VH-VL binders against Rho GTPase-activating protein gacT (gacT). Designs and how they scored, part 24

Target 1, 189 residues: Rho GTPase-activating protein gacT (gacT), of Dictyostelium discoideum (Social amoeba) (q54nl0r163to351)
Amino acid sequence: VPLTQVPCRAGSNVPIIIEKLIDHIERTSLNSEGLFRIPGVDLTINQYIKLFDNGEDVDVSPIEPYTAAGLLKRFFRDLPVFVPQSINKRVVSLFIDEEGKKKPVDMEILSNLRVLVHQLPTVHFEVMQELTNLLGKLMSRSDQNKMTISNIAICLVPTLNCVPAIVTYSIQMHDFFYNEVFPQHHLYY
Below, E stands for the ipSAE of ESMFold2; O stands for the ipSAE of OpenDDE; V2 stands for 0.75 times the mean of E and O plus 0.25 times the DockQ between their complexes.

## First folded at step 8 (VH-VL; framework fv_masavibart)

Design sd7 (from sc6 with heavy chain A33S; at its last look DockQ between E and O 0.76; V2 from the best seeds 0.76)
Fold by OpenDDE, look of step 8:
Parts: structure tokens; sequence; C-alpha cells
Structure sd7 (fold): chain C 189 residues (1-189), chain A 121 residues (1-121), chain B 110 residues (1-110)
């Protein structure tokens, strides 16, 4: 099911499942070592996916940390598209020249990345914002949970099927994106 | 030019240790995750170990866990693989390879020429 | 970790097109678009030929193309040339957050 067709609460463009899981994870799971890396219980994940797919009012409070994280990952993995490939390709082009060589990263590249992020569909952008916020919080506790930026990237980037830069810079430059990118999204639509 | 150059290979007896090095040049070494990949004679490629761009994360194939240690010195643009308790099945050409896991994508876009490690009694 | 499944060998005549398959599972090829292909000539290091299923690095001939369907990725080489004779390996990201390689395919140009 496309992201835009997933049920949302009134006044929010973020799917209910994402809101519930992110809230739950933030409250209960941020200190869990290897969160998003250590697998949860597949059977439980499958059960919850079915419940959400059926439009049921699901209580996520009983879900243990790794299963909750796994469920969130599964949700994204099952999306037909989270980041459009056109955006992915354009993001790559920011960092690689015509000869295929890496460019030195500067503020211009990051500004252009911001522009591309704003070209995401509204629902996708807002979901990215919420996810980035979660991952930023997760990373801030890396001393305990061992979820460094590299560990987060290896776990989540493939799940989102996107260019690493979209995730890593969103997390690394959290203040930049939240202050300069995400709040300004409405100005582009 | 952009390149990786492995060194340190040789012939050793089982149970001995060997340390491989991979010298990087022509690119920002600290921006790439580095991998060791090995290839036994006449066989395919096998992932061995990975270290993140900043060295904060290390992971190993099950076949080498507890015996091999990957490390890097970004100030020297060098990747290392400490191999302890070597076994005959560790005999292989060992390649270092880079992956831009931070920015670009999940593939090995640069390989060294490889260094041969032979473990035999 | 089990290797991705490739045919041991394929052959073709100059000018022909051949396809090398790479079969994985829902935990790797089937789930992710992070499939890459590498060419390896005897005594040489692997060379990246295709990444992200179907993208060519700069400098790689447009005779090389990649695709994926289900749990199987494919490398197609059109207009075969003698220089294409080599071993070819596929690779994929996996649920274990690592890369796995195929067993390799020896391509012979007749």
Amino acid sequence: as target 1 above (189 residues)
Amino acid sequence: QVQLVESGGGVVQPGRSLRLSCAASGFTFSSYSMYWVRQAPGKGLEWVAVISWDGSDKYYADSVKGRFTISRDNSKNTLYLQMNSLRTEDTAVYYCARVDEYEIGWYFDLWGQGTLVTVSS
Amino acid sequence: QSALTQPASVSGSPGQSITISCTGTSSDVGSYNYVSWYQQHPGKAPKLMIYDVSNRPSGVSNRFSGSKSGNTASLTISGLQSEDEADYYCSSYTDDYIYVFGGGTKLTVL
C-alpha cells in the first residue's frame, strides 16, 4: 500500500502506525542496545502488520523494543516507494561529478540536498521528518545503545531504499534540517 | 590517482598470526567504510570484515569472528586486518575495498590488487 | 551465510548477448535493490560493473546492463567481445546488514 493511502489521524499526514510506533519507541526503547539492528519477533511483527492493514485500532504498548523497531522497519520495507528513485538519483548527482568522482561536500551541496528533500511528497516528507527525529534521538544515546550514525545507516538506509546521504545528513545535521529544511516544507507546496 | 594497495600477505603455518595492511590514496579515506574480502584459490569472493568510516563500528563474518580484527588509521589512510589463529581454510587472496555507506551507496567501487595469504603446514 | 546462486559457466560467441542470473532469497536480492555485479579477469581484482541493480559506473560499457525480478538479478552483456571473458560475481545487501556474493560465473567467449 502506498504511503499516502495509509490511514492517518485527523490533522496529521503521518500514518497512524508510524506515529504510534515512533512514540512508543521514543518512550520505551531508545536505550536498547542495537535497536533497529537486533531483530524482533517476526511472528509478532506479522500479526501487527495485519492488524494495521485491517484498519484496526492497535495498541502498540505491549510490543518489546526490538519488535517495535522491527515493525517500523517492516512497514517501510513493505512500502512500494518511500523515496522516489528520481530523487535518489538527483541526490547522488549532488555528490558525484560527471566523471563519477566524489565532490567535496560544501554548503552548496547541502543546500541543494535541502531543496531535493523538499521535493518529496508531503506525506513522505513529514514521515521522513519524524523518522529523522527519532533516529537523531537514538544516535544521541549511542554510548548506551551502540547505534552510531554508521550503524543506523546500515540498518535503515536499505530499509528505506534511498541514498545514504538522505538519512545520514538528516541525522548528522539534525539542527540544520529541522531548523532550515523541515519547517519550511510548506513553503514549497 | 585513486587506489588501494594491500600488503602483508605471505606463507604461515596454522595457528600463527599475520597482519595485513591496505594503503589508500587519491581520495578521502575517512569518508568510506572499508571492507576486507577474500578469495580462496579457484573460489569465489567472501566478505570477511567491515569497519565504518570513523572506525566506530566493526563487523565480521562468522568464519573469522574471534580470530580477526579489523582496524584503521585515518591519519595514515591505512586499513588493517590482524589475523590470529590462522587456519588452512583462511588461505586466500585478501582484498580491501571501499564502500561509501555515508553518502552514495552500497557497493564496492574500488578494490585493491589483493595480497595472498597461504596457511599451510 | 550462503552465497547467491549463479550458474557456474556461460558461453557465447562474439556479438551475441548473454545473461548471467543471480538468485537469492527474500532476505537479500528479493528485498533490496542493492545488487551489484563485478567482473574479474584472471589474476586481477574485481571491477564494479553494475550497482543498484541496473546502474553503470562511469567508464563501464553500455553493453553491460542489469535487472532484477523477484529473487533473481540478472546481468546482460550484449555484443560480446573477447575482452568480456572473465568471472562475474553478483553481490547483494542482506537482512543481516552485510553483503553476500554469488558463487561466480565463468564467461567464455567462443
Scores: ipSAE 0.835, ipTM 0.919, lowest interface PAE 0.6, mean pLDDT 92
Fold by ESMFold2, look of step 8:
Structure sd7 (fold): chain C 189 residues (1-189), chain A 121 residues (1-121), chain B 110 residues (1-110)
Amino acid sequence: as target 1 above (189 residues)
Amino acid sequence: QVQLVESGGGVVQPGRSLRLSCAASGFTFSSYSMYWVRQAPGKGLEWVAVISWDGSDKYYADSVKGRFTISRDNSKNTLYLQMNSLRTEDTAVYYCARVDEYEIGWYFDLWGQGTLVTVSS
Amino acid sequence: QSALTQPASVSGSPGQSITISCTGTSSDVGSYNYVSWYQQHPGKAPKLMIYDVSNRPSGVSNRFSGSKSGNTASLTISGLQSEDEADYYCSSYTDDYIYVFGGGTKLTVL
């Protein structure tokens, strides 16, 4: 089902399943070693997916950490589209020149990337904001959970089916992408 | 010129060791995760090992785990594969290839020309 | 046998279009848009032709196109030319956090 059709609470643009899972993981699981890398219990994941698909008000509190993380990954993996292909292509062109060489990142590239992130549809933007906020908290505890940015980029980011820079920089520079005011007109030259 | 160049291949007996090198030039090596991919004669491509751009994460195919060690020296723009306890089924052309999983995506946009490893008695 | 299934060979005459299939599972091609195609001429290293299912890198002819439906990705070469004669490999990210390759397809230009 399209992300815009997944149920939200009144006044919210973040799907209920996402809100519940992120809140649960944040409160219970951020110190778990290998979170998002170590697989959860597939049978349990499938059972919860069925409950959510049936429209039930699902209690996620009993779900153990690796299964909760697996369920969140499965939600994104099964989306028909999270980041539009048009945005993905434009992001690649920020980092790759006309000859196919990767450009060294600088603040001009990052500012342009931020503009493209803000061009996501509202629900997609807010879900990305909430997800990358959670992942920033996960990464900040990598001494305990072992989930460095490289581990996250390899094990989790691919489930979003997008150009990784959209997610990796959103994690590492979250305030720059989501909380700072910027002059948008200078990026459409 | 943007390129990868493998070296260190040769003919060895089973049970012996070889160390492969992959020299990078013309690009920022430390921005890329690096893969070793091999191709046995007349066969397809097989992933062997990967190391993340900063060296912090390493993964190995089950067929080589415990025998091969991938490493990198970003100050020398060089990728390595230490191949111990070699077996005849390790006979292949070994390629290095790059991926920028942090910024651009999951694909190998640059490959070396390969180095042949032959393991025979 | 590889994780992704490709036909062993395909052939076509100059100027025709051909399609090479790459069939995986829901644990790879079906769930991930990180599908790429590589061309390999004899004695040469593989060359990237398509990434992210349908994108062409700089310098690759628009005669090459990619698509995906369900668990199957496809590479289409239109306006077939003699230099297109090569082996073609698909690749996909998997639930095991690694790339897997198809078994390869020999394209013969008649």
Scores: ipSAE 0.689, ipTM 0.852, lowest interface PAE 1.1, mean pLDDT 89
ESMFold2 (binder alone), look of step 8: mean pLDDT 89; pTM 0.911

## First folded at step 9 (VH-VL; framework fv_masavibart)

Design se1 (from sd6 with light chain I98T Y99W; at its last look DockQ between E and O 0.86; V2 from the best seeds 0.77)
Fold by ESMFold2, look of step 9:
Structure se1 (fold): chain C 189 residues (1-189), chain A 121 residues (1-121), chain B 110 residues (1-110)
Amino acid sequence: as target 1 above (189 residues)
Amino acid sequence: QVQLVESGGGVVQPGRSLRLSCAASGFTFSSYAMYWVRQAPGKGLEWVAVISWDGSDKYYADSVKGRFTISRDNSKNTLYLQMNSLRTEDTAVYYCARVDEYEIGWYFDLWGQGTLVTVSS
Amino acid sequence: QSALTQPASVSGSPGQSITISCTGTSSDVGSYNYVSWYQQHPGKAPKLMIYDVSDRPSGVSNRFSGSKSGNTASLTISGLQSEDEADYYCSSYTDDYTWVFGGGTKLTVL
């Protein structure tokens, strides 16, 4: 199912399943060692998927941390598109020249990346913002949970089917990408 | 010149150890996750181990877990594979390869030439 | 050895086109757009030909193209040349946080 067709609460652009899972994980699971790396229980994940698909008012509070994380990953894995291919290709062009050589990263590249992130469709943008905010909180507790940015990049970011820089820099520099006002906020690039 | 050069291969008896090295040049080594991939004679490619760009995270294929240790020294631009308790099945050409998992994507855009490890009695 | 299924061999005449398939599951090729293809000549290291399903690195001829449909990725080589004779491997990310390779396909140019 396209992300824009997943049910949201009135006045919200974030799907109910994502809101509930992120909120649950944030409240209960950020100190869990190996969160998003250690697999959850597939049978339980499948059961909750059916409940959400039926439109039921799902209580996520009983879901243990690794299964809640696994359910969130399964949601993104099964999306037909999270980041449009056109945006992925433009992001690669920021980091790789036409000869295939990697450019030194500077604030000009990062500012252009921020513009491209803001060109995501509204639902996709707000989901990315909420997800990377959660992952920033997870990373800030890496002494306890062992989920460094490196670990997240290996075991979670590929599930999003996008160029890693869109996610990794959104995690590391969340305020710069989502909370600072900049001249190109309303421009298309 | 952007390159990876492996060394340390040779002929050893089962149960012995070898240490492979992979020297990187011409690029920012510390920006890349590094992989060891092996190829037995006449066979296909098999992933062996990976280490994150800062060395903080390491993963191994089940076939080598507990026997092989991947490591890196970013100040020397060098990747290592410590291979203990070698078995005949470990006979292969060992390649190092890079992935820019932080910025670019999930593919091996640069490979070394490989170093042959032969384990025979 | 391999979780991805490739034909053991394919052949074609110079100037023709061939396609090599790489079949996985919904837990790899079907769910992830991180399919890549590698060319390997005898005694040489693998060389990246296609990444992200269909993208070409600089210096790779546009005779090489990639695509994906369902759980199957494809490498197409048009205008076959004798230098294309090599082994070809696909790879994909998987749900187990690992990379898998296909078993390889030997391309013979007749």
Scores: ipSAE 0.629, ipTM 0.832, lowest interface PAE 1.5, mean pLDDT 88
Fold by OpenDDE, look of step 9:
Structure se1 (fold): chain C 189 residues (1-189), chain A 121 residues (1-121), chain B 110 residues (1-110)
Amino acid sequence: as target 1 above (189 residues)
Amino acid sequence: QVQLVESGGGVVQPGRSLRLSCAASGFTFSSYAMYWVRQAPGKGLEWVAVISWDGSDKYYADSVKGRFTISRDNSKNTLYLQMNSLRTEDTAVYYCARVDEYEIGWYFDLWGQGTLVTVSS
Amino acid sequence: QSALTQPASVSGSPGQSITISCTGTSSDVGSYNYVSWYQQHPGKAPKLMIYDVSDRPSGVSNRFSGSKSGNTASLTISGLQSEDEADYYCSSYTDDYTWVFGGGTKLTVL
């Protein structure tokens, strides 16, 4: 099911399942070592997916940390498209020169990356914002949970099927990407 | 010139140790995850170990876990593989390869020429 | 880690088009678009030919193309040339947060 067809609460563009799981994980699981890497219980994950798919009012409070994280990952993996390939390809083009060599990353490149992230469909953009905000909080506790930016990337980037830069910079420069005034002088077509 | 150059291969007896090195040049070494991939004679490619850009994360194939240790020195642009308790089945050409897991994409876009490790009695 | 399944060998005449298949599972090829292909000549290191299922690195001939359907990825080489004779390996990201390779395919140009 496309992301835009997943049920949302009135006044929100973020799917209910995402809101509930992000809130639950943030409150209960951020200190769990290997969160998003250590697998949860597949049977439980499948059961909850079915409940959400049926449009049921699901209580996620009893879900243990790794299963909750696994459920969130499964949700994204099952999406037909989270980041359009057109966006992925344009993002890559920001980081490489005419010869295909990687360019030194500067604020111009990052500003253009920001522009591309803001070109995501509204629901996709808001979901990315909430997800990367959660992952930023997770990363900030890496001394405890061992989830460094590298470890988070290896776990989540493939799940989202996107160019790593979209996720890694969204996490590490979250305010720049989602909370600052959009710069009108930096455009990439 | 962008390149990786492996060294340290040779002939050793089972149970012995060997340390491989991979020297990087022509690019920002610390921006890439580094991998060891090996290829037994006449066989296919096998993933061996990975280390993150800053060395904070390390992972190993089950076949080498507990025996091999991957490490890196970003100040020297060098990747290492410490191989202990070597077995005959560890005989292979060992390649180092880079992956830009942080920015660009998930593929091995640069390989070294490889170094041969032969474990035989 | 089970290897991805490739045909042991394929052959073609100069100018022909050949396809090499790479079959995995829902835990690798079927779930991710992180499939890559590598060319390896005898005594040489692997060379990246295709990444992200169908993208081609700079400097790689447009005769090489990639695709995926279900759990099977495919490498197509059009306008076959003698220099294309080599071993070809597919690779995919897996649910285990690592990479798996195919068994390799020997391409012979007749």
Scores: ipSAE 0.845, ipTM 0.924, lowest interface PAE 0.6, mean pLDDT 94
ESMFold2 (binder alone), look of step 9: mean pLDDT 89; pTM 0.900

Design se2 (from sd6 with heavy chain A33S V50Y, light chain I98T Y99W; at its last look DockQ between E and O 0.79; V2 from the best seeds 0.80)
Fold by ESMFold2, look of step 9:
Formats: structure tokens, sequence, C-alpha cells
Structure se2 (fold): chain C 189 residues (1-189), chain A 121 residues (1-121), chain B 110 residues (1-110)
């Protein structure tokens, strides 16, 4: 199912399943060792997916941490498209020169990456913002949960089927990507 | 030049140990995660071990778990594979290869030329 | 162990197009767009030909293309040339946070 067809509350661009799971994980699970790395219970994941697919008002409060994280990963894994391929290709071009060499990252590259993130469709943009906000909180507790940026990059980011820089820099520089107003945007807003 | 160079291969008897090295040059070694990938004579490629760019995470294929240890020294731009309790089925060319899963993605854009490990009586 | 299935061999005449298949499961090729293809000539290290299912690195001929449908990825080589004779391996990210290879396909140019 396309992300734009997943049920949302009135006035919201974030799917109900995402809102509920992120809120639940944030409130209960950020200190769990290996969150998003250690698998959850497949049977429970499948049951909850069916409930959400039927449009039911689902109570996620009984879901244990690893199953809640697994549900969230499964949601993204099952999307037909989260980041449009046109954006993925343009992001790669920021980091790779014409000769195929990787360019040293600088603020010009990061500013251009930010522009591309803001070109995501509205629902996709808001979901990315909420997800990377959660992951930033997870990373900030890596002393307890062991989920460093490197662990997140190998265990979670691939489920999004996008160029990693879109997610990894959004996590580590969240304010720059989501809270700052662009100089280019000042003239339009 | 951007390159990876393996060393430390040789002929050993079953049950013995070897330590492989992979020297990196011409790029920022600490920004790349590293893999050891092996190829038995006349056979295909087999993933063996992984270490993240900062060394914080390590994974092993089931066939080598408990016997092999991957490590890296980012100050020396060197990747290592300690191979203990070697078996004849460990006979292969061992490659090191890099991945930049932080910025660009999951593919091996640079491989070493390989070092041969032969385990035989 | 390898989780990806490739044909053991494929052959074609110069100028033809050939396709090499790479079949996995929903736990790898089916769920992840991190599929890559490697060319290996005898005695040489593998060389990256395709990444992210269909993208070519700089310096790789546009005769090489990749695609994916369901659990199967494909490498297509058009305008087949004698230097294309080599072994070809696919690979994919997996649910176990590891890398898996196909068994390899020997391409013979007739």
Amino acid sequence: as target 1 above (189 residues)
Amino acid sequence: QVQLVESGGGVVQPGRSLRLSCAASGFTFSSYSMYWVRQAPGKGLEWVAYISWDGSDKYYADSVKGRFTISRDNSKNTLYLQMNSLRTEDTAVYYCARVDEYEIGWYFDLWGQGTLVTVSS
Amino acid sequence: QSALTQPASVSGSPGQSITISCTGTSSDVGSYNYVSWYQQHPGKAPKLMIYDVSDRPSGVSNRFSGSKSGNTASLTISGLQSEDEADYYCSSYTDDYTWVFGGGTKLTVL
C-alpha cells in the first residue's frame, strides 16, 4: 500500500500506525539494549499488521519493545516506495564526483542534501522527520541501548530502501534538516 | 592511489592459526565498514566477517563464528582477521572489501587482490 | 551459505543480449533495493558493475543494466563482447544485517 493511502487522523499527515508506534517506543523502549537490532515476535507483528490494515483502533500499549520496533521496521519494509528513486539518485550525485570519487562532505553538500529532503512528498517528509527524531533520541542513549549511529546504519536504515545519507545526517543534524528555515525558503514563506 | 592490500596468507595444518592483514591507502579508512569475503578454489564468493567503520559492531558467518575474530586499527589504516582452529574447508582466497553504509550504500566498491590461505595436512 | 540462486552458466554470441537471474527471498532481494552485481575475471578480484539494483558506477559501460521484479534481480549485458566473458555474482542485504552472494554465473561468449 502506498504511504499516502495509509490511514491518518484528520488534519495529520503521519499515519496512525507510525504515530502510535513512535509514541509507544519513545515512552517505553529507548533504553532497551539492541532496539531495532534484536528481532521481535513475528506472530505478534503479523497480528498487529492485520489489525491496522483493517482500520481498527489498535491499542499498542501491550507490545514489548523489540516487537514494537520490528513492527515499525516491517511497515517501512513493506512500503512500495518511501524515498522516490529520483531523489535517491540526486543524493548519490552530491557525494560522488564526475570521476566516480567520493567527495569530502562539507556544508555545501549538506545544504543541498537538505533541499532534496524537503522535496519529499508531504507525508513522506513528515514521516521521515518523526522517524529521525525518534532515532536521534535513541542514539542519545547509546550508552544504555548500544544503538550508536553505526549500529542504526546497519540495522535500521536499510529497511527504508534509500541512500543512507538521507537518514544518517537527518539523525545527527536534525535541527539543521528540520527546524532551520532555508535562506531560499525565506523569500517564499 | 585508493587501494586495499591483503597479507598474511600461507599454508598451515588443520587446527593452527593465521592472522590476515588488510592495509588501506588513499582514502579515509575510518569512514568505511569492512568485510572479509573468501572464495574457495573453483567456488563462489562467501561473506566471512564484518566490522563497522568505528569498530563498534562485528558480525560473523556461522561457518566461522567462534573461530575467527575481525578487528581494525583506524590509526594504522589496517583491518585484521584472526583465524583460529583452521579447517580444510577454510582454504580460500581471502579478500577485504569496503562499504560506506553511512553515506552511499550497501555495495563493495573497492576490493583487495586477495591472499591465499591453504589448510592441508 | 549462499541464499541467492543464479544459473551456473549462460552463453551468447557477440552482439547479443544476455540476462543473468538472481533469485532470493522476501528476506533479501524481495525487500531490499540493495542488490549489486560483480564481475570477476580469472585470477582477479571482483569488480562492481551494478549497485542499488540498477545503478552503474562511473567507468562501467552502459551495456550493463540491472533490474528487479519480486524476489528476482537481473543483470542484462547488451552488445555482448569477448571481454565480458567472466564470472558474475549478485549480492543483497538481508534481514540478518549481513551480505549474501549468489552462487555465481559463468558467462561464455561464443
Scores: ipSAE 0.709, ipTM 0.863, lowest interface PAE 0.9, mean pLDDT 89
Fold by OpenDDE, look of step 9:
Structure se2 (fold): chain C 189 residues (1-189), chain A 121 residues (1-121), chain B 110 residues (1-110)
Amino acid sequence: as target 1 above (189 residues)
Amino acid sequence: QVQLVESGGGVVQPGRSLRLSCAASGFTFSSYSMYWVRQAPGKGLEWVAYISWDGSDKYYADSVKGRFTISRDNSKNTLYLQMNSLRTEDTAVYYCARVDEYEIGWYFDLWGQGTLVTVSS
Amino acid sequence: QSALTQPASVSGSPGQSITISCTGTSSDVGSYNYVSWYQQHPGKAPKLMIYDVSDRPSGVSNRFSGSKSGNTASLTISGLQSEDEADYYCSSYTDDYTWVFGGGTKLTVL
């Protein structure tokens, strides 16, 4: 099911499942070692996916940390598209010269990356913002949970099927990427 | 010129140790995660070890876990593989390869020419 | 951890088109678009030919193309040339947060 078709609460563009899981993980799981790396219980994950798919009012409070993280990852992995390939390709072009060689990263490149991130469809953009905010909080506790930026990238970037820079810079430069207001986002279909 | 150059291979007896090096040049070494990949004679490629761009994370294949240690010195643009308790099945050409997992993408876009490690009695 | 499945060998005449398959599972090829292909000539290091299923690095001939359907990725080489004779390996990201390689395919140009 496309992200834009996933149920949202009134007044929110972020799917209910994402809001509930991010809130739950933020409150209960940020200190868990290897969060998003250590697998949860697949049977439980499948059960909750069915509940959400059925449009049920799901209580996520009983879900243990790794299963909650696993459920969130599964949600993204099952999306047909989270970051459009057109955006992925344009992002890569920011970092590579005409010879295919990686360019030194400067504020111009990062500013252009920010522009591309803001070209995500509205729901996708807001979900990325919330997810990377959560991951930033997770990273800030890496001394305890061992989830460094590299570890987070290994676990989440493939799940989101996007160019790493979109996620890594969104996490590490979150305010830069999401504090400025841009014109309305276009729909992705 | 962008390149990786492995060294340190040779012939050793089972149970001995060997240390491989991979020298990087022509690019910002500290921006890339590094991998060791090996290839037994006449066989396919096998992932051996991973180290993140900043060295904060390391992971190993089950076949070498507890025996091999990957490390890097970004000031020297060098990747290392300490191989202890070597076994005959560790005989292979060992390649170092880079992945830009922070910015660009998940693939091995640069390989060294490899160094041969032979473990035999 | 298990290798992706490739045919042991394929062959073709100059000018022909050949395809090499790479079959994985829902834990690797089927779930991720991080499939890459590498060319290896005898005594040489692997060379990246395709990444992200179908993208081509600069300097790689447009005769090389990649695709994926289900749990199977494919490398197609059109206009086969003698220099294409080599071993080809596919690779994919896995649920174990690592990389798995195919068993390799020997391409012979007749």
Scores: ipSAE 0.891, ipTM 0.932, lowest interface PAE 0.5, mean pLDDT 94
ESMFold2 (binder alone), look of step 9: mean pLDDT 89; pTM 0.892

Design se3 (from sd1 with light chain N55D I98T Y99W; at its last look DockQ between E and O 0.14; V2 from the best seeds 0.00; counts 0 for: placed apart)
Fold by OpenDDE, look of step 9:
Order: C-alpha cells, then sequence, then structure tokens
Structure se3 (fold): chain C 189 residues (1-189), chain A 121 residues (1-121), chain B 110 residues (1-110)
C-alpha cells in the first residue's frame, strides 16, 4: 500500500502506525542495545501488521523493544516506494565534481541535499522528518545502546531504499534539514 | 575477525542438486544483505542472487531463476544457496559477499574465499 | 544484464601510472555514482579497492584512484608495483536495482 493511502489521524499527514510506533520506541526502547539491529519476533510483527492493515485501533504498548523496531522496519520495507529513484539519482550527483571525483562534503552540497529532501512528497517528507528525529535520539544514546550513525545506516538504508546520505545527514543535521528556514536561493539545477 | 567462509562445493553431474553454505563471523550477520557471486574458470564475476537482511526479499539472476534458491538462517549466521537442475555452465567458484553501505552507495566490502562447483558428465 | 566494458588487459612498468576504463550505459554508470572497483589476485577472493566512484576503504593504498565521466568510470594506479599485478573488476548499480560487473582487466607489471 502506498504511503499516501495509509490511514492518518485528523490534522496529521503521518500514518497512525508510524506515529504510534515512533512514540512507543521513543518512550520505552531508546536504551536497548542494538535496537533495529537485533531482530524482533516475526510472529508478533506479522500479527500487528495484519491488525494495522485491517484498520484496527492497535495498542502497541505491549510490544517489546526489538519487535517494535522490527515492526517499524517491516512497515517501510513493505512500502512500494519511500524515496523516489528520481530523487536518489539527483542526490548522488551532488557528490561528484567536474573532474569525476567525489567531492568533500560542504555546506553547498548539504544545502542542495536539503532542497532535494524537501522535494519529497509531503507525507514522505513528514515521515522522514519524524523517523530521523527518532533515530537522532537513538544515536545520542550510542554509548549505551551502541547504535552509532554507521550502525543506524546499516540497519535503515536497506529498509528505506535510499541514498545513505539522505538518512545520515537528516539524522546528524536534523535541525538544518527540517527546522530552519528553507533557503530559496539554494537550488539544484 | 570479520570473515565469510563458504562450503559445500564439489563435483556433480548435470541435473543434480547441490547446497552451498556461507558461515559469517565477526559481525552482526542479521543486519546485512547478502549476495552470492560466481566466477566461471578464467571468466569474470557474475552476481547470482541477493537476499535482504531478514530474508523477506530475494532476487535472482535470469540465468538461475527457477533453479536456485537463496536463503539464510540468522540464528546460525549462515547463508545458503540451494542449486537444483545444475548445468555445465553453472561451473564456477561461488562467493558469498556482504553488502555494506557508505555515503553514496552500497558495495561488496567482504568476500569469502569461495567454493568450487564443477558440473560435468 | 549486460556486463560493463573493460579492456581485456593492460600493462605497465614499475613506477608508471596506468588507467583502466569501465564503460556502461545511462542505466548504470551514467545514472548512478555507485561505482566500485575490485582487485583479485590469482586464486583469491575479490577485494574492494574503490567505492563511491573515487573513495578508498581503510587500508587501500592512495596509489589507487577512481573517477567517472559520462558513462565511463576509470581506475588509475600510480607508482605501479609488482604486487598490483592482478585482475580488476568494475561494478555499478543499475536501474533494475541490481549490480553489474565489468568483464575484468588483467594488469601485468613488466
Amino acid sequence: as target 1 above (189 residues)
Amino acid sequence: QVQLVESGGGVVQPGRSLRLSCAASGFTFSSYAMYWVRQAPGKGLEWVAVISWDGSDKYYADSVKGRFTISRDNSKNTLYLQMNSLRTEDTAVYYCARVDYYEIGWYFDLWGQGTLVTVSS
Amino acid sequence: QSALTQPASVSGSPGQSITISCTGTSSDVGSYNYVSWYQQHPGKAPKLMIYDVSDRPSGVSNRFSGSKSGNTASLTISGLQSEDEADYYCSSYTDDYTWVFGGGTKLTVL
């Protein structure tokens, strides 16, 4: 099911399942070592997916940390498209110079990456914002949970099927990407 | 030590079956997509199959579709390749490879030593 | 799944610089910067030498460099050494969400 067809609460563009799971994980699971790396219980994940697919009012409070993370990953995995390939292709082009060499990342590249992230469909953009916000909180506790930016990328990039830079910089520079005034003068050609 | 170790190769007749295994150690196996890549004697590299971290997604090269099955057991840190209806052109060294993710893309950053499969009458 | 085009062989003397080309299409090398290079010594497994067109993994000599122009990627090896004698393969991501390899290039150090 496309992301735009997943049920949302009134006044929100973020699917209910994502809001519930992000909130649950944030409250209960951020200190769990290897969150998103350690598999949850498949049977439980499947059961909850069916409930959400049926449009039921699901209580996620009983779900243990790794299963909750697994369920969130499964949701994204089952999406037909989260980040359009057209955006992925443009993102990778930002990093190569005129000589065909990979460029050192600077604010110009990051500004253009920001522009491309804002070109995501509205629902996709808002979901990315909330997801990367959660992952930033997870990363901030890496001393305990061992979820460094590299470990997070390993877990989530395959799930989201996007250029790693989209996810990693969204996490590391979340305020720049989602909370600052959008610079209209920075456009990707 | 981070490593992959293939096993199960050998000599088989056409039409027979063979099952390859790849044992992973030194890293969180369940976090990585895995590939089988083969190399015929004196030839180049050819991707054979890929499996996602949880085994939910599988893709095959056209040359092996319907005959080969990729699978994994994350509890055992093991990748498998079930090869049925083997053909002479399937003769190759079979490598298991890990896919890791960098700034722009993802690549085969870890390879096993390979196991030789010979299909001959 | 057409293979990327590489020269069958290249050669150079110690200390020289050589370049290996890898030509694809607009559906692989031309569309993505997911270009990588692998080194393979006889009887050994491939080793990742270049990723993201021009970046090097830890432990790879800075004598190895990569670049891309249009549908062609290039691997350059400077200060050629005897240990560099090996087969080299390029690889790229494709529009089909798969990987394609080049045919390989045998490098001989004279």
Scores: ipSAE 0.298, ipTM 0.764, lowest interface PAE 1.6, mean pLDDT 90
Fold by ESMFold2, look of step 9:
Structure se3 (fold): chain C 189 residues (1-189), chain A 121 residues (1-121), chain B 110 residues (1-110)
Amino acid sequence: as target 1 above (189 residues)
Amino acid sequence: QVQLVESGGGVVQPGRSLRLSCAASGFTFSSYAMYWVRQAPGKGLEWVAVISWDGSDKYYADSVKGRFTISRDNSKNTLYLQMNSLRTEDTAVYYCARVDYYEIGWYFDLWGQGTLVTVSS
Amino acid sequence: QSALTQPASVSGSPGQSITISCTGTSSDVGSYNYVSWYQQHPGKAPKLMIYDVSDRPSGVSNRFSGSKSGNTASLTISGLQSEDEADYYCSSYTDDYTWVFGGGTKLTVL
């Protein structure tokens, strides 16, 4: 199912399944060692996916940390598209020159990446914002949970099927990407 | 100019140890995760181990877990594989390869030439 | 470690097109767009030909193309040339946070 067709609460652009899972994980699971790395229970994940797909009012509170994380990963893995390929291609061009060599990262590249992230469709943008906010909180507790940015990048980011820089920099520089005014003022605000 | 060069291969008996090195040049080594991938004679490719760009995370194939240790020294642009308790099935050409899964994606765009490890009675 | 299934060999005549298949599962090829293809000539290191299912690195001929449908990825080589004779390997990211390779396909240009 396209992300834009997944049910949201009135006045929200974040799908109910994502909102519930992020809230549950944030409340109960951020200190769990190996969260997103250690697998959950596949049968339970499949059962909850069916409940959400049927439009049921699903109570996620009984779900153990690793199964909740696994369910969130499965949701993204099963999306047909999370980041449009046109955006992915333009992001790659920021990091790879015409000769195929990786460019050193600077603030010009990061500012251009931020512009491209803001070109995501509204639901996709807000889901990315909420997901990377959660992952930033997870990373801030890496002393307890052992989920460094490196672990997150290899264990979770691939399920999004996008150029990793979109996610890794959104985690590491969340405020720059989602809370700061762009460098150039626009007449429209 | 951009290259990876493996060394340290040789002939050893089962139960012995070897240490492989992979020297990087012409690129920012510390921006890349590094893999060891091996190929037994006449056989296909098999991944062995991975280490993150800063060395903080390491993963191993089940066939080598507990016997092999991957490490890196970013100040020397060098990747290592310590291979203990070698078995005849570890006989292979060992390649190092790079991945930038922080920024770019999951593929090996640069490989070394390989170093041969032969484990024979 | 699970292997992706490739045919052991394929052949074609100069100028023809051929396709090499790479079949996995929903835990790898089916769910991840991180499929890549490598060419290996005898005695040489592998060379990246296709990444992210269908993208070509700089310097790789547009005669090489990739695609995916369901659990199967495909490498297509058009306008076959004698230098295309090599072993070809697919690879994919997996649910176990590892890479899996196909068993390899020997391409012969007749």
Scores: ipSAE 0.705, ipTM 0.852, lowest interface PAE 0.9, mean pLDDT 89
ESMFold2 (binder alone), look of step 9: mean pLDDT 89; pTM 0.887

